# VH-VL binders against C2 domain-containing protein 3 (C2CD3): the designs that were tried, part 13

Target 1, 169 residues: C2 domain-containing protein 3 (C2CD3), of Homo sapiens (Human) (q4ac94r1171to1339)
Amino acid sequence: SSGLLDVGLRYRRSPRTAEGVLAARTVSISVQIIRACGLQAAAKALAEREPALQFSATVGVNASVTTHLSFLPQGEQRRTHPVACSFCPEFSHHVEFTCNLVTQHCSGEACFLAELLEFAEVIFAVYHENTKSASDIISIESCKEYLLGVVKVPTKELLIKRSGITGWY
Short names: E, the ipSAE of ESMFold2; O, the ipSAE of OpenDDE; V2, 0.75 times the mean of E and O plus 0.25 times the DockQ between their complexes.

## First folded at step 6 (VH-VL)

Design k18 (from d05 with heavy chain S31N Y33W, light chain R100Y; framework fv_levilimab; at its last look DockQ between E and O 0.02; V2 from the best seeds 0.00; counts 0 for: pae E 6.7 > 2, placed apart)
Fold by ESMFold2, look of step 7:
Structure k18 (fold): chain C 169 residues (1-169), chain A 121 residues (1-121), chain B 111 residues (1-111)
Amino acid sequence: as target 1 above (169 residues)
Amino acid sequence: QVQLVQSGGGLVQPGGSLRLSCAASGFTFSNYWMSWVRQAPGKGLEWVSGIYSGGSTHYGDSVKGRFTISRDNAKNTVYLQLNSLRAEDTAMYYCAKGSWRYLYSGYFDYWGQGTLVTVSS
Amino acid sequence: DIQLTQSPSSVSVSVGERVTIDCKSSQSVLYSSNNYLNWYQQKPGQAPQLLIYYASTRESGVPDRFSGSGSGTDFTLTISSLQAEDAAVYYCQQYYSTPYTFGQGTKLEIK
């Protein structure tokens, strides 16, 4: 209810070449991060533990979203630019993850993307970014992030719904 | 100055339970992945478990279903609950900090001093 | 699960010599242009210490004589001019996917 994220997921196959050879062994998992809402409740809950958030919990958060596909290395997460001072940010952000249809192991074993998607998730982490400068003795420029929420969307419905998955989570 | 101070080891009988603790300082604990890695006497390293800042947990195959990792960000402490212990779980247990700031593991750049767990009857 | 196999299991060499340690992965740890493989050094009675990440990037404070190379499934740690303090066990580790795994270790002894 509180702190919802509106996203869309779909897959896109690489087009076949005119040579008649299997030109694409890859598919793209397209992730659209459309918007969020209800972030004030999450910000207020955090402000009870983090006094530095009291002002932002009243006027708006600087939201950004990271996106990670569960079977890819975690270092391949993607990130939106922050949307300033809002409890209902609109990101209109698009990311693509290039995935091989077949992954060949050294033992000769193959793993098909469809098998991975049956159990995989897209993981979204929503942050508030503090944009103010450092407050330490060294007077460093610092940026502190506060985790507002995590959303996980199973990918198995991509195997069923040809047009993809959309909605609030 | 990053420090990881471990406690909670000891001798326990097979089938018993034990909780390990790792108290962190010198970094913003809540932003980092924490892991447990063990080393049986005279043997190599084995990754045991890891936990995201947001509480998502991961386990090695040999401990899945028996061990539980958790964290208390207010106390800057990560825990490993060891249940249904076996002789094969006898090892030095290290806590380790992931290198990435944004809830992801990365490589392990700082390690605790180790805590010995002995499972014997 | 991704298995890592190191060779040799043990090596005994003199100070000043060049040492290579190989790590073979059961599947590729390369995505995009990143190899998700680390090297650690563990001296007797101590916790492991990071030497190399992303297969070839030296951690801060690690001497230039340590270098990493390789891609995909085949990786090498090289110590170009061995010093007495380098006696240790060396481990490769993948962080491509959980469960994270280590090689079995390579014990480096000084003659």
Scores: ipSAE 0.254, ipTM 0.702, lowest interface PAE 4.4, mean pLDDT 83
Fold by ESMFold2-Fast, scan of step 6:
Structure k18 (fold): chain C 169 residues (1-169), chain A 121 residues (1-121), chain B 111 residues (1-111)
Amino acid sequence: as target 1 above (169 residues)
Amino acid sequence: QVQLVQSGGGLVQPGGSLRLSCAASGFTFSNYWMSWVRQAPGKGLEWVSGIYSGGSTHYGDSVKGRFTISRDNAKNTVYLQLNSLRAEDTAMYYCAKGSWRYLYSGYFDYWGQGTLVTVSS
Amino acid sequence: DIQLTQSPSSVSVSVGERVTIDCKSSQSVLYSSNNYLNWYQQKPGQAPQLLIYYASTRESGVPDRFSGSGSGTDFTLTISSLQAEDAAVYYCQQYYSTPYTFGQGTKLEIK
């Protein structure tokens, strides 16, 4: 990872849901991606691997970030909208992951969310998206993404910090 | 229109090395995870390795330290380098395309034709 | 790792009959209404082909006689009216997490 990512993580309790004789308890893990800065180094490294790509001070990168919680299925990822032409993109992105307090996905037995958070991570992947194309309307087929870097933030501190985790990673 | 064309199989002696190739067409190769899945004669499927752009690699426990997956996005090709081969590595090796445009594969929606690797003296 | 167990190991049926193949997971592959399990068909001498993904969604081009059902740990592939061309080995696979794992396969023979 050659970039710097400004993020915030919060543990938020959701209201209990009652369905007659049953009740479900959930919490939300709130993730904020505020901005990335210093993407010049990552862009330079990428341009060395992909010589067709050129990044200048006036152009920047088209950055987007994916978020994945390590204890959720690999298919449960969220992505920011891309921010065009910037080495210091501001995302102001907020997403919530709904998690059960007790889950079956801990070694096949019921376990508490606190047990998962002790050893889990939030995984951020930062991409450059090449949105320029020779086509007019069809964008998805011609869109290429290039990995700029990966940032991992441990979730252990969410168990002991009421205000959550914030800072540069 | 998606095609995966494999090459590089053959007969090697125990302890030998071999490199498998899988050339892709019909999709934006750099956006997708690529995997290798093998099948020993008369046996079931075993996931061997996977790679996403930027060098994120994953391996099955049986091949960690011996096999290396890599890719060349400019050539739309994924490779599997097989080292320290053993008789039990004898199998048909398939390359497979992931369904997701992210760090991980998802299900395998297209498969190559397979490349036979035989490890024997 | 997530272990998948299929039953039966083999089955022999006549054209036109209904066939069910079960797949049991050692842990749940369900999250937020998505079951991270799929089914492949492998005919002799061929590469596997995707039939069903997300436990119950048919891949484009797959005949409607194939259907998937189940949730969490217990899954079933059903062929409602067997055709001669359906003779193959069928595999379930989970894509919840790496390492990706497959069931041992079910061989379907036509009488």
Scores: ipSAE 0.364, ipTM 0.754, lowest interface PAE 2.7, mean pLDDT 83
Fold by OpenDDE, look of step 7:
Structure k18 (fold): chain C 169 residues (1-169), chain A 121 residues (1-121), chain B 111 residues (1-111)
Amino acid sequence: as target 1 above (169 residues)
Amino acid sequence: QVQLVQSGGGLVQPGGSLRLSCAASGFTFSNYWMSWVRQAPGKGLEWVSGIYSGGSTHYGDSVKGRFTISRDNAKNTVYLQLNSLRAEDTAMYYCAKGSWRYLYSGYFDYWGQGTLVTVSS
Amino acid sequence: DIQLTQSPSSVSVSVGERVTIDCKSSQSVLYSSNNYLNWYQQKPGQAPQLLIYYASTRESGVPDRFSGSGSGTDFTLTISSLQAEDAAVYYCQQYYSTPYTFGQGTKLEIK
């Protein structure tokens, strides 16, 4: 697959207050998903294996991006709104992930966030939503998502760079 | 008010297929994670599958490769295609609404009435 | 997978009495002060209904006699004063990670 994703990651030490049941010592990792480009190449490549994408590969994809921090539970995954009919979608999406400064493993051993970040990564998955994929009489799927690409950004630089991590991936 | 109305269950022979439907109303259907949960007769609850607004799907290990979850946001309906059915698939199947918008997670704040699937020769 | 084990599997209690149901997870379901643990009530012939989410937050419309407590791996559902209509099977459920899993259930009967 081909394409690039413009993203920003920033480490914020300011604890969040009054969000949900958050009362523990936490920090925030800010994630910005700005835009993508070159998604047509990715779509075309995928269309070779999935004919249902041939049309979208020519006119534009309906792109959305999921974000997951590798050390967070699955329930903390976030997703952008879809941007319709574009190979260069602008998402202008911003989300903050609340992270515990100290976590406990199943063994009861304490683990510091810095240790997690040293080996962790932010995983971005770009999807195309095909709203016209329903041609199967048995399984009418009016909307199906196709993975266009995955970007993994190591978080270790967040420990070093105060300005965060920014760029195309 | 939130409502989930199910249909499509019945009796089927082993190896057969069924398609379950769950029609939703009372909320912005396209914004929410939808799931199927089943319950064998006299047994507990088992999460079967989930689907996001755009069609990203997740499955329990016991049904991977056999079951397909899908949705039609225009019809506010989520589906579960049951293929290669086995006796152990006999259960009451519930559709359930995720509690959080735009997330692949959430507690199930609303449930359908259930649809019985019986797999027997 | 995260396994949830409830105790007891069944219990018979008189109206007005206090009831506690325990749920233990094989792994911690706590993150950022939120416990990804819920409780459901299923009455005979009905679909499950949400009682408690995030371990201790009562769903709207749920009577005050129901409460949830616990954190990490150990959780408890408490009915302070049992009513006749509380006869049901109760399930804990985690959504910390997929696949989502339920406890085996606790059948509560009224004496």
Scores: ipSAE 0.129, ipTM 0.713, lowest interface PAE 1.9, mean pLDDT 89
ESMFold2 (binder alone), look of step 7: mean pLDDT 91; pTM 0.934
ESMFold2, look of step 9: ipSAE 0.045; ipTM 0.656
ESMFold2 (binder alone), look of step 9: mean pLDDT 91; pTM 0.941
OpenDDE, look of step 9: ipSAE 0.019; ipTM 0.613

Design m01 (from d10 with light chain S97R; framework fv_levilimab)
Fold by ESMFold2-Fast, scan of step 6:
Structure m01 (fold): chain C 169 residues (1-169), chain A 121 residues (1-121), chain B 111 residues (1-111)
Amino acid sequence: as target 1 above (169 residues)
Amino acid sequence: QVQLVQSGGGLVQPGGSLRLSCAASGFTFSRYYMSWVRQAPGKGLEWVSGIYSGGYTHYGDSVKGRFTISRDNAKNTVYLQLNSLRAEDTAMYYCARQGYSRLWGYYFDYWGQGTLVTVSS
Amino acid sequence: DIQLTQSPSSVSVSVGERVTIDCKSSQSVLYSSNTYLNWYQQKPGQAPQLLIYYASTRESGVPDRFSGSGSGTDFTLTISSLQAEDAAVYYCQQYYRYPLTFGQGTKLEIK
């Protein structure tokens, strides 16, 4: 069985009061990244082309995951902290994306969030970060990234499943 | 000093193929998103394709299924494979650097010199 | 797709004058506090160059006579005291949603 990431997605109204719920123009999409597994195969495949990865392909990778909602701007991506030296890192990462319930076109027509979710995806990119030791300080641009895998989870079922979307992808 | 040096253009007949290359230097290439933007003679700019620092790709509707963007981080190079070329694909093709998945970018701050692609019989 | 419409399509002004170029988006390019709209300058025979990002932030090395404003759907690029070297085509661009799109361009000629 394949599956690179153990994730959970949920749709939630914000805020939490009855008055706030009625007035809310936004909702929250909750994303959990619980763990990744099977990263050693991807690391070994990359090490065949990237000599800098040979040591990490043997002992463990420094994995981090970016999350992007396909209908939000690139600047609204989120990233986990890297988990050092593991082929099955546990992130226990939770973030929420605040999304407008409705947008407007210049023609005045409304576009509802439910319509966007019908065709959208959550995109997870799993990276190895080849950085200096945790005790050393270097600029963030000095570390190199290597893509280990990409996971796409459709959002179509998010509004029709009360428990959300969970599992390995 | 940041540089993007392009190659691989030329004259090709309709239905033909070309591969464009953009060699990067002066920055950590593997951390940056890269895009291709084209400009038909005397016309405006059209975004063609983009590739994230980690390799995830996007395409404009007019080129989807015909063009393929790829990157080789060991060689600091981004490529655009053009297949099933049409007269409407005649343009100057630019590679451009943009930000990466951290807190930097989302604009094209450096551009290559351009590579001319001419599709005619 | 998000469509960007620029006006005017061309304008001719004298050195030292002020010019404004407008860009209208078919939908909002604002999320939270960030506005995903950029401006580029393209001189004849050259690749485009970044002038402004996030609607109003000047790129390093860009003269302070260039300024950007707006949020949501309506944006303006202003050049406060034109110089001869400012003759170029100016493009707005959105980075809110794929596919990325540019305005059709505004040609600035100097008398």
Scores: ipSAE 0.019, ipTM 0.624, lowest interface PAE 7.2, mean pLDDT 82

Design m03 (framework fv_levilimab)
Fold by ESMFold2-Fast, scan of step 6:
Structure m03 (fold): chain C 169 residues (1-169), chain A 120 residues (1-120), chain B 111 residues (1-111)
Amino acid sequence: as target 1 above (169 residues)
Amino acid sequence: QVQLVQSGGGLVQPGGSLRLSCAASGFTFSRYYMSWVRQAPGKGLEWVSGIYSGGYTHYGDSVKGRFTISRDNAKNTVYLQLNSLRAEDTAMYYCARQGYRLWGYYFDYWGQGTLVTVSS
Amino acid sequence: DIQLTQSPSSVSVSVGERVTIDCKSSQSVLYSSNTYLNWYQQKPGQAPQLLIYYASTRESGVPDRFSGSGSGTDFTLTISSLQAEDAAVYYCQQYYSYPLTFGQGTKLEIK
């Protein structure tokens, strides 16, 4: 297969809006990250770009995926738990982004989320993570991570396909 | 060592243009979101614009339609194009890295700042 | 837009004393279990430096006399034993919603 991540996206929007001071609309975007493949090729490409970096079999190697909607702030990013970086690690990870226009989740302005989805994408960043212990991570030192690859899935088709979109990307 | 080195400021007339540059080193630039934050003389900090690693951009309301943020990952540089400048755009402009680490979302490294002065 | 209001606007204290700076958000900056509120220190003539993120987590290299607390809308930065080098302007900042916003700043002067 030619894709790095096997993902699924679903979209749901409330057609009714309350009237008055509490008028609100919500949209829910469901994201499923099933598995990744080709991480060895991505890791090789990273090592070629940054030759000082080496992966050690004795240290162990983990992978994680961050999910980000292009029109939401970075603080709304979601990250999978790290999993062992095997040939095709399985994440079986499901997250839902619930955006409420009253709270201005969509770029700080009252807007039609369907219009934003026409030009937006779901961004998956796949990272190799060091094997620091949990106690080391709690210290003020941040955990070191390396970008293996980026997968972008346009959200435009979610406006047309009520069943969502699935596949390798 | 992470370093952000800025250039491109100066004195311009109202209605003029400038391009600010921020050259990054010491980290994998393409992995990070970048922002510009400004500070008018004697005033507080104001976020101006941000660009995601994938190239998507956001702008503060005061600069929409006049400023354009862009990046060149091959050159490890983020840019801010300032057009239709006004006296109220006079400020020290900082570039800042939005480092996503395992634990946080924040501006962890800042450039030295570039002064932009708009006056007749 | 989310407005952050700091108090006091300025404070003058002696070395060794405890200082608290408050930041109030016009709306909650809590999403799931994370609070998207940061604190920065800016010394005269310098760029800002990150002190605290997620309301209470210290950045690497920040002395343990600095601590952050709070959730939702009310936040506090505490310096437990003030040093002369801590004279600076302190800013809170939210990362919950675009546009990103900062508080107006609190100027800390050493007597």
Scores: ipSAE 0.006, ipTM 0.489, lowest interface PAE 12.2, mean pLDDT 75

Design m05 (from d10 with heavy chain Q98K W104F Y107A; framework fv_levilimab)
Fold by ESMFold2-Fast, scan of step 6:
Structure m05 (fold): chain C 169 residues (1-169), chain A 121 residues (1-121), chain B 111 residues (1-111)
Amino acid sequence: as target 1 above (169 residues)
Amino acid sequence: QVQLVQSGGGLVQPGGSLRLSCAASGFTFSRYYMSWVRQAPGKGLEWVSGIYSGGYTHYGDSVKGRFTISRDNAKNTVYLQLNSLRAEDTAMYYCARKGYSRLFGYAFDYWGQGTLVTVSS
Amino acid sequence: DIQLTQSPSSVSVSVGERVTIDCKSSQSVLYSSNTYLNWYQQKPGQAPQLLIYYASTRESGVPDRFSGSGSGTDFTLTISSLQAEDAAVYYCQQYYSYPLTFGQGTKLEIK
């Protein structure tokens, strides 16, 4: 299949607030993960790599997506809840990455953010979560994640498109 | 006059450390992304690292975890700290400024004269 | 990572002749209406100098005999009416995505 992930990205800057020689501004990058589809090939490859999982690759995977902005620390990652037993999971997941910019009158923090977005990317890692049934309370036990695929979406278009960017990647 | 004047470098044994400096003048240094590009003797150019005006950094895969780029905007200087040096790090190291067209960088428009780093016994 | 491949690796030509250097990218370096492909000249013992950016725009101070062309993945640097001072190694470079990458270089010798 073409594309793994249907996503949307938007950039928004809040009105500036000035205080003495400093001005504070909130910048937000909104990330929507709508759905994944065509996970059959990835599921088959996973079953071949990890035969010990002893699961069928014909019925679906328990997919979750971890979102990471390339210029933020690893601790700022966000993760969807897994969608059970599907090759076309629908997440309808929204997260907002908020950065507070403090602009000193002798530094160009607004220009700095434009520089970051020019070459930054949003990294989506799609995993299969080997977890127990939700109907069993023991499903709270630790689960192991297995990588199905990685999608990278450049953020440079966010500087020129007010409506953001959306599509399959 | 835009100038990038480099210093530091020298001969060091494998596992050693060096610190390179690049002093800028003739432009508003604090607004520019700065990079380091190296060239092994008789070989081509390899981008090593870059630093945004506010301090966010990028590194090439071959140097991640060993090299640290930093800047002092008050002193108009960008630095490259080289640690855990290997023989394959032997190269001429150039600092370079990113030029801008509108909101996007497009090329390295000014380069320093280069600083030789030799990693050998 | 974007890989750039130059051809030829070296070329020897006479003063007054025309030379063409090619650069092929492993993927498109076009974004919106701009192509993020640059050409640099490096003379022996010197730092590289920017010649061409956005595939075809000459840097200020660069002689008219230098021209760039191409889009997407195939690019060409052309030097018409070669001068003795043009003996150098020429590099293409993409500024589309990190890590930034260069071609392997083309050595131009004047005979």
Scores: ipSAE 0.019, ipTM 0.608, lowest interface PAE 7.2, mean pLDDT 81

Design m06 (from d10 with heavy chain Y52W W104Y; framework fv_levilimab)
Fold by ESMFold2-Fast, scan of step 6:
Parts: structure tokens; sequence; C-alpha cells
Structure m06 (fold): chain C 169 residues (1-169), chain A 121 residues (1-121), chain B 111 residues (1-111)
């Protein structure tokens, strides 16, 4: 596969009120993370940068993915559940981001979501967590997080393709 | 107790290089975003670079292509490699802990003591 | 880039007085219910210290005389009953988008 992450993106408008009017003039951007694959190469590169960290060909990585829309605040990120011991983890993860359809410029000029989507990206960061814990009870203090890769998916086609954007990236 | 201890500053000539270090203790370093913020003598604060918990980086426009932020989670240390230094890079450089990855905390709650970098001929 | 403009650039006030510092953003830093605007205090020779985050939430350990208000593009830091130890430079900062930016700072001097 030429890509690291199998994803899907869809654009959905907020439903109308009982009066047939859009309630908040917002739209939902749906993000689906199906699976990652080919993490052997990323794990090997990580192990070379972090000599104390080793990966077995039979064990894999403990992968999770963080999703960020480039035009939203950094705090508006979402995370998958981690998938243990796999170089090709399947996440089957779905989240939605609520975006304002229109934003005002400081000069009073309106800025439409379509303008943001023309130049924006969905950023996926793939991490490995080395917990060093044999227990099923882990604290946040026992976890260490390592970047395996970053995938960027342009959003410019979201308003054009009714079926959304789907594929390996 | 959270502590950030900085080192690696000094006097360097234009075109030179320095590596700044910020050693963290008292928290799970690998879970936090880290940033470098600088302050030229008598001037205000300027955000320079940030690194996510797992290593993804951002840079201010004035330093892109010249500075490199990195982290070593096994050593609880964040670094800033300064290359192609210019007189206008003269500043006190602070490392700062920012938000926990993926959850919250969109502020700099703990700061290092600062490391002075002077670029002059 | 989001630009933050503070006013006044400097102010001299007596102990016990109230002071307000304004910060104006070139664009909104509000998303959903969160306002990504922070305030920091920097005393001479020291690193900055967090005072307020999310525009109005006071950081643990910060005295009650410090308060923040505002949303969208216009923000204010208020210090009631000014104390001698409050002499410092105050900075607003946005965490809405990269690059992260600070205001130019407001120097608070005590007469």
Amino acid sequence: as target 1 above (169 residues)
Amino acid sequence: QVQLVQSGGGLVQPGGSLRLSCAASGFTFSRYYMSWVRQAPGKGLEWVSGIWSGGYTHYGDSVKGRFTISRDNAKNTVYLQLNSLRAEDTAMYYCARQGYSRLYGYYFDYWGQGTLVTVSS
Amino acid sequence: DIQLTQSPSSVSVSVGERVTIDCKSSQSVLYSSNTYLNWYQQKPGQAPQLLIYYASTRESGVPDRFSGSGSGTDFTLTISSLQAEDAAVYYCQQYYSYPLTFGQGTKLEIK
C-alpha cells in the first residue's frame, strides 16, 4: 500500500428545524479511520531513534491516531482507542467535528467554510504507546508516547464530492 | 514538583550554531506538548517552536528552515537546534510546558529559567 | 497569523487602585464554548507566569484580585486593589491557531 492510513471524510449539513430552517448554521465534518498498515517501517525507524525501545516482528506496536482539522483550534482534537500489538491495526473509528458555516473577519467581511476547506487539511498523527505495564490497570504516568507518522489529507474536495474522500494516505 | 532546567546558551557569531536543552522532571514528560518562547532584550515574547507529545512540530515564520525542535522522551528533554544564527536571534530563550496531548491545556503552565543566546561579531 | 494588540503600552498606578489592560485580537479566538486566550505576568528578571486561561479562568494559586473577561476578539485583564508585587509586564496570548502569538505587552509600574 502506498499510504499509511485508510480514512474517509464526509461533509454533512446540520438538520433543519421544525420550521425548515437550519438551527445553528453549522456543518458536521465526519472523519472515519478504518485502519493503519505498514507500521513495521515506522517502528524500525523509531527504534533506531530510541535505542531503549524495541519492537518484535511478532508483537507489533500499540497504535492510536489523533485527528486534527487544520482550521480548528489545536484543542479540538480527537483520539482513537489504542490497538495493541499490531503493525496493521484496525480502528473502525468515527468522529464528527462541528464547524461554523460562516465566520466574520475583523474587518467585518464574511469568511465562508468553503474558503477554509479549499486550503485546509485533516492531520492524522499515528502514535505508539510503550506502557511497560503487565497490568490491565495503567496510569497516565506509566505511559510514554512516540510518533510513528503523520498523514495529511486535503479537504478541498469535500464540498464537491457527495460521497466524500476515501482511501489510503 | 514540576521543574524545567535549561542549558546550552552562549555567545556565538553570525552564521553559527547552538543547541539548547530543557530537562524536565516531576511529570510524565512524554504526554505533554513543549514549546520554546524567546524574548529579545527589552522586547516582548515571541513563540518560536512547539513539539507535540509524539514529535510533530510547528515553527514560527522567522525561524522556519533554520531552527529544529526535537525531544528525547527517554531523557525527559526537549531541544532546540539553532542554525544560521542572525543578530536578531539574540534573546532569552524559554522552554515551556503546554497542553496535555489530545485532551486539554491550551496554555503554558510551567516555564524554564531561560537561556541567553547572544549573536554578535 | 492572529495579531494581538494590547493597550495601554504602559501604565503607572498607585497601590490599592484598580487597573485594566485590554487585548484585541485580529480575529475571533472563540470556538464552541472555549475562548483560547491566556494572560501571563512577567516580573523583572523572571520567566513569565500563567495568570488566566480560557479568557476568564484563574490559574491555581493566582490571587483573586486578578480576573479576566471578554470573548471573541476583545479581552480585558483586571487587577483590583493593586499590590506592590504586581509591578510587571502583562501579556495576552492566543492558542487558537499556529503560529501561537503574544500581545506586545503592557508594563505596569507602581508610583
Scores: ipSAE 0.059, ipTM 0.679, lowest interface PAE 5.2, mean pLDDT 82

Design m07 (from d10 with heavy chain R31S S53R; framework fv_levilimab)
Fold by ESMFold2-Fast, scan of step 6:
Structure m07 (fold): chain C 169 residues (1-169), chain A 121 residues (1-121), chain B 111 residues (1-111)
Amino acid sequence: as target 1 above (169 residues)
Amino acid sequence: QVQLVQSGGGLVQPGGSLRLSCAASGFTFSSYYMSWVRQAPGKGLEWVSGIYRGGYTHYGDSVKGRFTISRDNAKNTVYLQLNSLRAEDTAMYYCARQGYSRLWGYYFDYWGQGTLVTVSS
Amino acid sequence: DIQLTQSPSSVSVSVGERVTIDCKSSQSVLYSSNTYLNWYQQKPGQAPQLLIYYASTRESGVPDRFSGSGSGTDFTLTISSLQAEDAAVYYCQQYYSYPLTFGQGTKLEIK
């Protein structure tokens, strides 16, 4: 009932005008990750099997969140910066995914973004991270991740709500 | 000297179970996504399951509900628990390391030697 | 699920010849200038090994006679001057989405 992540999703069309501008081919899907909460319970549950997480389950986790649109490649996932030592981290993270209105080619038919969104979801994975570097590029040798939780938000309502989707999930 | 050393295969009757292991060395195991890919005798490659660095999992449709992938980062080992085995599951099973960064790519760069699973009555 | 179809299923050629292997995807694996398509080589009795990633980028240590091309849905692996050690099965693979999928493979034989 009570969610793990406070998020917002919004569908935005590229502007189209009659004067010298070609028809828009893309739309932006905006994703906001405002905060997470309830991470102490998740960390304690995981610590029963992960000795490295026992200290973090007591004092606070270094949480980061990955965002994946289910119809985009795995390589197009986005990640927040880690928020150190907190069970209720505030990310204030905003990303946009540029999506073509015709995003896939079906057998001789166009696959429109609206059709993808009806059955798609935004997948958020919440991790505890131990890293030796604050770089946006994670060094393989310095990264250790522990999954705290997964949140899936259906995108169907983006097609019918002007204000988008917001709330705890 | 990246190495993936597999074990746990064998001959089993339909409905049986096996646990495959893949012990990793020569790299920071906890930083990589790991997958299992199988190959039936004389057939092509089929991706079976994958586990992300933090434990998030994916499964191929043919094994969903029957197989479970897991990892033990303290032991640098990835496992595949095979339950409710069918004759169609007979294959060489490979573990493979997969990148999740533009720096090392989105591909299987190192593979284990394979372990044969034979399901026969 | 994304389906990959390779052609031919088998081909026999002589040393020194040029070989092309095609891979067709049921949907585009191109996004934002990145093409999520790999090629693997599997020699008899061995595990597969990576040849090409991002459709056209050659993996370190792979001979320059191997090249990949294509975008969207149609891809080609080319071996410009076939050597005896190239006898193998070649697979394309997409990493655009789960489940990850491979083509059925193309067996390359030396006559």
Scores: ipSAE 0.076, ipTM 0.680, lowest interface PAE 5.1, mean pLDDT 82

